# VH-VL binders against Autophagy-related protein 27 (ATG27), part 6

Target 1, 150 residues: Autophagy-related protein 27 (ATG27), of Vanderwaltozyma polyspora (a7tfh9r21to170)
Amino acid sequence: LKCANNRVLRKYHIDKHSAKKSVARDTPPSKTTEKWYVNPCEEHPADDIYDGCDKSDDICGIVMVDLPVFNKDPFVIKRIEATDMASFTATEESNALVLRYTGISWGQNMVAANIRYFCDKNSNEDEITSSIWANNDISIIIKGPSGCKK

## First folded at step 24 (VH-VL)

Design cc1 (from aa4 with heavy chain I101V)
Fold by ESMFold2, fold request of step 25:
Structure cc1 (fold): chain C 150 residues (1-150), chain A 121 residues (1-121), chain B 107 residues (1-107)
Amino acid sequence: as target 1 above (150 residues)
Amino acid sequence: QVQLVQSGAEVKKPGSSVKVSCKASGYTFTDYWMNWVRQAPGQGLEWIGQIWPGDSDTRYNAKFQGRVTITVDKSTTTAYMELSSLRSEDTAVYFCARLEVEGWTEAFDIWGQGTTVTVSS
Amino acid sequence: DIQMTQSPSSLSASVGDRVTITCKASQSIRSYLNWYQQKPGKAPKFLIYKASSLQSGVPDRFSGSGSGTDFTLTISSLQPEDFATYFCQQYYSYPYTFGQGTKLEIK
């Protein structure tokens, strides 16, 4: 996204940050790792992205399975990317900046994602505090400087 | 309802300057980039620059940097383009145009009627 | 700057004909391309955004296609009001640049 050209987004520090989260779970005999990357603005260059994500992604979600007891290499079982092929809107809620992506292709499915940013003036970094992928909906909550007005 | 109305034709001498106005109506003036585009006789279109009326942030085509100034008056919802050190090759029709932005879509969706600027001795 | 080159520069056609105009970018612009129509003495009129999407109120005989560097505007059945000059325009990077135009004339 050219965030400086969006009349909602240009009011926020969102053009200066990205956010990442990696969560591992025991799923015996395997270990499952879920990774999320959010970088909506092209003004902020893609940096230190996960293997399997593209630098043009606004949102990248990867689920990997690791079978360490069987000495197997980890492999990707789910991947989703929101790019310029999706539809996008930005809105303001009373205390959050909300980015809505629709029409994200995932196999034969169409997925929607809502990214909600809350301001944290005392942080130098955006933190993904919640990431939920249920059915064809993704909900991500980010706390940090991006949710703060310029 | 949405329209851009420009000032009238200008005849100028080389070395002088011209200031063209563009009055916007029917929309929220501060929510859209206002752009200037020119067209020399029988030629194609050339983007000059843009301004965000809300904060007067500007971008210019490097070909015009140093000779062009784009400004706004929010109280009259009017944009201005001033081009200095005029040369005969600056003879053109000058258009203002609104940039509509939706996600990854950007387009000049509303244009002014054009202002003819003629530079001659 | 990204150079936009249109082909042909001019063509003649009859009412009812199908015509195709091409536009080539000097580097990939993905699908960040618009098409405009301009009649003599008038401002350009916006037709197609993001290479293939038809603007509201534009007749469905107009269509666009392409991505990367090669783009096409098609008019499926020419009407008398379609005789004009057509421009492509990239918005991938600044400065915005236009093709030189394709003049569509009555044969």
Scores: ipSAE 0.619, ipTM 0.857, lowest interface PAE 1.6, mean pLDDT 91
Fold by OpenDDE, last read:
Structure cc1 (fold): chain C 150 residues (1-150), chain A 121 residues (1-121), chain B 107 residues (1-107)
Amino acid sequence: as target 1 above (150 residues)
Amino acid sequence: QVQLVQSGAEVKKPGSSVKVSCKASGYTFTDYWMNWVRQAPGQGLEWIGQIWPGDSDTRYNAKFQGRVTITVDKSTTTAYMELSSLRSEDTAVYFCARLEVEGWTEAFDIWGQGTTVTVSS
Amino acid sequence: DIQMTQSPSSLSASVGDRVTITCKASQSIRSYLNWYQQKPGKAPKFLIYKASSLQSGVPDRFSGSGSGTDFTLTISSLQPEDFATYFCQQYYSYPYTFGQGTKLEIK
């Protein structure tokens, strides 16, 4: 997105930051890693993105499974991409900036994504505090400077 | 009800300046980029620049090399385009146009009627 | 800057004809392309956005297609009010740029 061209997003510091999260857990007999990269604004060039994500993605989610006993390399189970093929809306709520994407590819399915930004003026980095699937939609919560108004 | 109304035709000499106005009505003036586009006689369209009236953020086509200044008066919901050091090549119809944005989509959905600027000795 | 080139620059057609206008970008602009219609002495009129989406109120005889560098505007059955000049416009990057226009005249 060109965030400066959006009447809502241009009010926030979202054009200066991205958010990343990687969580690994044991899932016997495998190990599962969930990775998220959120970079809505093209004004902030994507950097150090996860393998399997595109720099053009506003949202990239990857679930990888590692089977150490049977395979040498992890393999991707599912990938989500929010691109310009999706629909987008930004709204201001009482205490959050909310980005809604619809028509996102998630494997063979089309899903929606809600990203809620909460302002943290004490941090220089965005932190993904939550990523939850519910009713075939992904909900991501980010706390950091992006949720703060300029 | 949404409309842009521009000022009248101008005749200028080379080296002088022209300032065209664009009065906006029927929408929230501060929530849309206002653009300026010109069209030389029998030619195509050329984007000049844009301004965000809410905070006067501006973008210019580098082709004009600092000769253009776009401003707004929020109290009258009017945008202005001033072009200096006029040349004969600046003879054109100048349009103001509102930029509608939805997601990744951008388009000039509302246009002024145009202002003819003639530069001649 | 991204150069937009339309073809043809002009064409003559009759009412009821199928007309196709092409627009080529000097580099990929994905689907970030609009089409406008302009009649003499008037401002351009917004027709199509994102290469293939019709603006509200535009007759469905108008259609757009393409992505990357090659785009087309099609009028399935030309009507008297369709004789005008048509412009493509990219908004992939600044500065915004337009094609040189295609003048559609009555045969």
Scores: ipSAE 0.853, ipTM 0.936, lowest interface PAE 0.5, mean pLDDT 94
Fold by ESMFold2, last read:
Structure cc1 (fold): chain C 150 residues (1-150), chain A 121 residues (1-121), chain B 107 residues (1-107)
Amino acid sequence: as target 1 above (150 residues)
Amino acid sequence: QVQLVQSGAEVKKPGSSVKVSCKASGYTFTDYWMNWVRQAPGQGLEWIGQIWPGDSDTRYNAKFQGRVTITVDKSTTTAYMELSSLRSEDTAVYFCARLEVEGWTEAFDIWGQGTTVTVSS
Amino acid sequence: DIQMTQSPSSLSASVGDRVTITCKASQSIRSYLNWYQQKPGKAPKFLIYKASSLQSGVPDRFSGSGSGTDFTLTISSLQPEDFATYFCQQYYSYPYTFGQGTKLEIK
């Protein structure tokens, strides 16, 4: 996105940040790792992205499975990427900047994602505080400077 | 009705300056980039530059950097383009145009009627 | 700067004809391309955004296609009001650049 050209996004520090999160859980007989990357603005160049994500991704989600009992290398079981092929809107709610992506392709499915940014003036970095992928809906909550007006 | 209304035709001598105005109405002036595009007789279109009226942030085509100044007056919702050190090659119709931005799309959706600037001895 | 080259420069056609105009970018612009129509003495009129999407109020006889470097505008059945000059325009990077135009004339 050219965030400086968007009449809503232009008002926020979102063009200076990205956010990443990696969470591992025991899912016997395996271990499952879920990784998220959010970088909506082309003004903030992609750096140090997860393997399987692309520099052009606004959103990248990867789920990997590790089967150490079976001596198998970790492998990807889910991957989703929101790019300029999706539809996008930005809105302001009372206490959040909301980014809505629709028409994200995932196999034969069309997925929607809502990214909610809350301002945290005490942080220099964006943090993903919640990430939920249920059915064809992704909900991510980010707290940090991006949700604060310039 | 959204519209852009430009100032009238100008005849100028080489080396002088011209200032074209563009009055916007029917929309929130500070929510859209205002652009200037010119068209020499029988020729294609050439982008000159743009301004964000809310904070006067500007971008210029490097071809015109140093000779062009784009400004706004928010109180009259009017944009201005001033081109200095005029040459005969600057003879053209000058258009203002609003840039509509939605997600991944950008387009000049509303244009002024054009202002003819003729530079001749 | 990204150069946009249109073909043909001029085209003669009759009412009812199918017309195709091409636009080639000097480097990939993905799908960040618009089409405009301009009649003599008038400002350009916006027709197509993001290579293939019609602006509201544009007749469905107009269509656009392409991505990367090669793009086309097609008029499926030419009408008298379609005789004009057509321009492509990229918005992938600054400066915004236009094709040289294709003048569509009555045969």
Scores: ipSAE 0.620, ipTM 0.859, lowest interface PAE 1.6, mean pLDDT 91
Fold by OpenDDE, last read:
Structure cc1 (fold): chain C 150 residues (1-150), chain A 121 residues (1-121), chain B 107 residues (1-107)
Amino acid sequence: as target 1 above (150 residues)
Amino acid sequence: QVQLVQSGAEVKKPGSSVKVSCKASGYTFTDYWMNWVRQAPGQGLEWIGQIWPGDSDTRYNAKFQGRVTITVDKSTTTAYMELSSLRSEDTAVYFCARLEVEGWTEAFDIWGQGTTVTVSS
Amino acid sequence: DIQMTQSPSSLSASVGDRVTITCKASQSIRSYLNWYQQKPGKAPKFLIYKASSLQSGVPDRFSGSGSGTDFTLTISSLQPEDFATYFCQQYYSYPYTFGQGTKLEIK
C-alpha cells in the first residue's frame, strides 16, 4: 500500500515500521513454528523477510509443523499472503488503528485478516503481541509506534 | 454534488507566471489528493503534481520541479497551481483532478473543466 | 519514469464494431492501470480502474484486461457516443504517466 495515499493510514507512523514474529512451541507430538511479517506500507521497504514470503506482501504468515518421528523436514500447513489482490480497509476504532484485508488466498480458500495497531510511545519497534485464528480469519495485534498518530 | 470549478483562460508571455485555481465542492476537501494535469494541444495528458489539502503535503513531477508550486486554501476549499518561467511549450489546458483511493486502487474520478493557458510572445 | 505507449494512435470504426485499444508500459505496473475517455473540449472521464474493473455507471460494453506491461481496452459494440479519445494511465509509481491517447473516429 501507498500509505500516504490512504486518508487514514497517513495519519499514523505505520509507514516507518514493520512487525515481525517468530515463535516455536511444542505441539505434541509435533513442534510448531509460527512466523509473521507485517509491512503494509511500501514506504517502508521490506528487508529481512522470512523464506516463503515476498517483499511485496503486506502480510505474510507461515505456520510450519515439524513431526520428527515421521518426517525430518518441517512442512507448511498454513500460509497467509496479503497482497494487492486482496481488498483493504483502514479504520480508526476506539484506541486502535485497524487494517482489514479480505479475499486473501489461502490455498483454495479465501480468508480475512484483521490487524489491530495499538500505540506504544515508549517503544521504537512494533511488536506482534497476538496472532489468533478465529472463524477462519486471522487476527493480529501489534503494539508499537505504528499505532501512534503523527 | 462533487465538482471542481477552475478559473478562466490565461494568456501569458514567456518568462511570466500563471496561477490557476480550482474550487472544490461537494466533498471533504482535506481527505483527497488534489492533482494537476495538463494537456498540450492535440497531445496526451501530463501529470504535474498533487497536494494533500489536509496538511499541504505535496508531490511534484520532477519535470516541473522548481517551476511549479501547488497550494491550497482550506477556508475556501480551493487548490492553486502556479507555474513560473513560462515557455511556449507550457501552452496547454490545465486540469485539476481529485484522486480517489481505495486500497491499492487510485484514480482521477473527478475533474475540473480545464483552464487554457496560452504562452506566446 | 514509466512510459505508456498506446496503439494505435488513431483508428476508424463503425457503429456496432468491436474495437480494441492497446496500452504498453515500459516496465511492469502490475494491474495499476486506469482508462479514461475524453471528448473534445471536455475533461477526461474515468472508465476503468485496476486494469479490468469497470467504474460505476460505465456501460458494460467497455472492458479492460491485462497485467504487467500489456493492457487492452475493448468496446464490444461501438455506440455513437463512444467516439472519443481514450487514455491509459499508470499509478504504479510516481510520476503518474499517461499514454499518448487513441483517437477513435467514425469511419
Scores: ipSAE 0.854, ipTM 0.936, lowest interface PAE 0.5, mean pLDDT 93
Fold by OpenDDE, look of step 24:
Structure cc1 (fold): chain C 150 residues (1-150), chain A 121 residues (1-121), chain B 107 residues (1-107)
Amino acid sequence: as target 1 above (150 residues)
Amino acid sequence: QVQLVQSGAEVKKPGSSVKVSCKASGYTFTDYWMNWVRQAPGQGLEWIGQIWPGDSDTRYNAKFQGRVTITVDKSTTTAYMELSSLRSEDTAVYFCARLEVEGWTEAFDIWGQGTTVTVSS
Amino acid sequence: DIQMTQSPSSLSASVGDRVTITCKASQSIRSYLNWYQQKPGKAPKFLIYKASSLQSGVPDRFSGSGSGTDFTLTISSLQPEDFATYFCQQYYSYPYTFGQGTKLEIK
């Protein structure tokens, strides 16, 4: 997105930051890793993105399975991506900036994503504090400077 | 009704400056990019620049090399385009146009009626 | 700058005809393309956005297609009011740029 061209997004520091998170858990006999990369604004070039994500992705979600017992490299089992092919809305709610994406590809399904930004003036980096699936939609919560108004 | 009304035709000498106005009404002036686009006689359209009236954030086409200045008066919901060091090649109809933005989509959905600027010695 | 090239520059057609206008970008602009209609002495009128989406109030005889570098505007059955000049416009990157226009005249 050209965030400066959006009447809502231009009010926030979202054009200066990106957020990423990688969480691994044991799933015997394997390990499962969930990775998220969120960079809505093209004003902030994507860098240090996860393998399997594109720099053009506003949202990239990857679920990887590692099978150490077989001495094989981890493989991707699921991927979510939101690009300019999706629909987008930005709204201001009580103490949160909300980004909604629809028409996101998730495997063979189309899903929606809600990203809620909360302002943290004491942080220099955006932190993904939550990523939850509900009713085939992904809800992501980010806390950091992006949620703060200019 | 949403509309843009521009100032009248101008006749200028080379080297002089022209300032065209665009009065906006029917919408929230500070929530949309206001753009300037010109069209030489029998030619295509050329984007000049834009301004966000809310904070006067401005973007210009580098082609004009600092000869253009776009401003707004929020109290009168009027945008201005000033072009200096006029040349004969600057003879054109100048339009103001509102930029509508939805997601990744941007479009000039509302246009002024145009202002003819003629540069001749 | 991204250069937009339309073809043809002009064409003649009759009422009821199917007409196709092409717009080519010098580089990929994905689907960030609009089409406008302009009549003599008037400002351009917004027709199509995102390459293929019809603006509200525009007759459905107008349609757009394409992505990347090649785009097409189609009028399925020309009406008398459709004779005008048509422009494509990219908003992939700044500066915004337009095609040179296609003048659609009565045969």
Scores: ipSAE 0.826, ipTM 0.917, lowest interface PAE 0.5, mean pLDDT 94

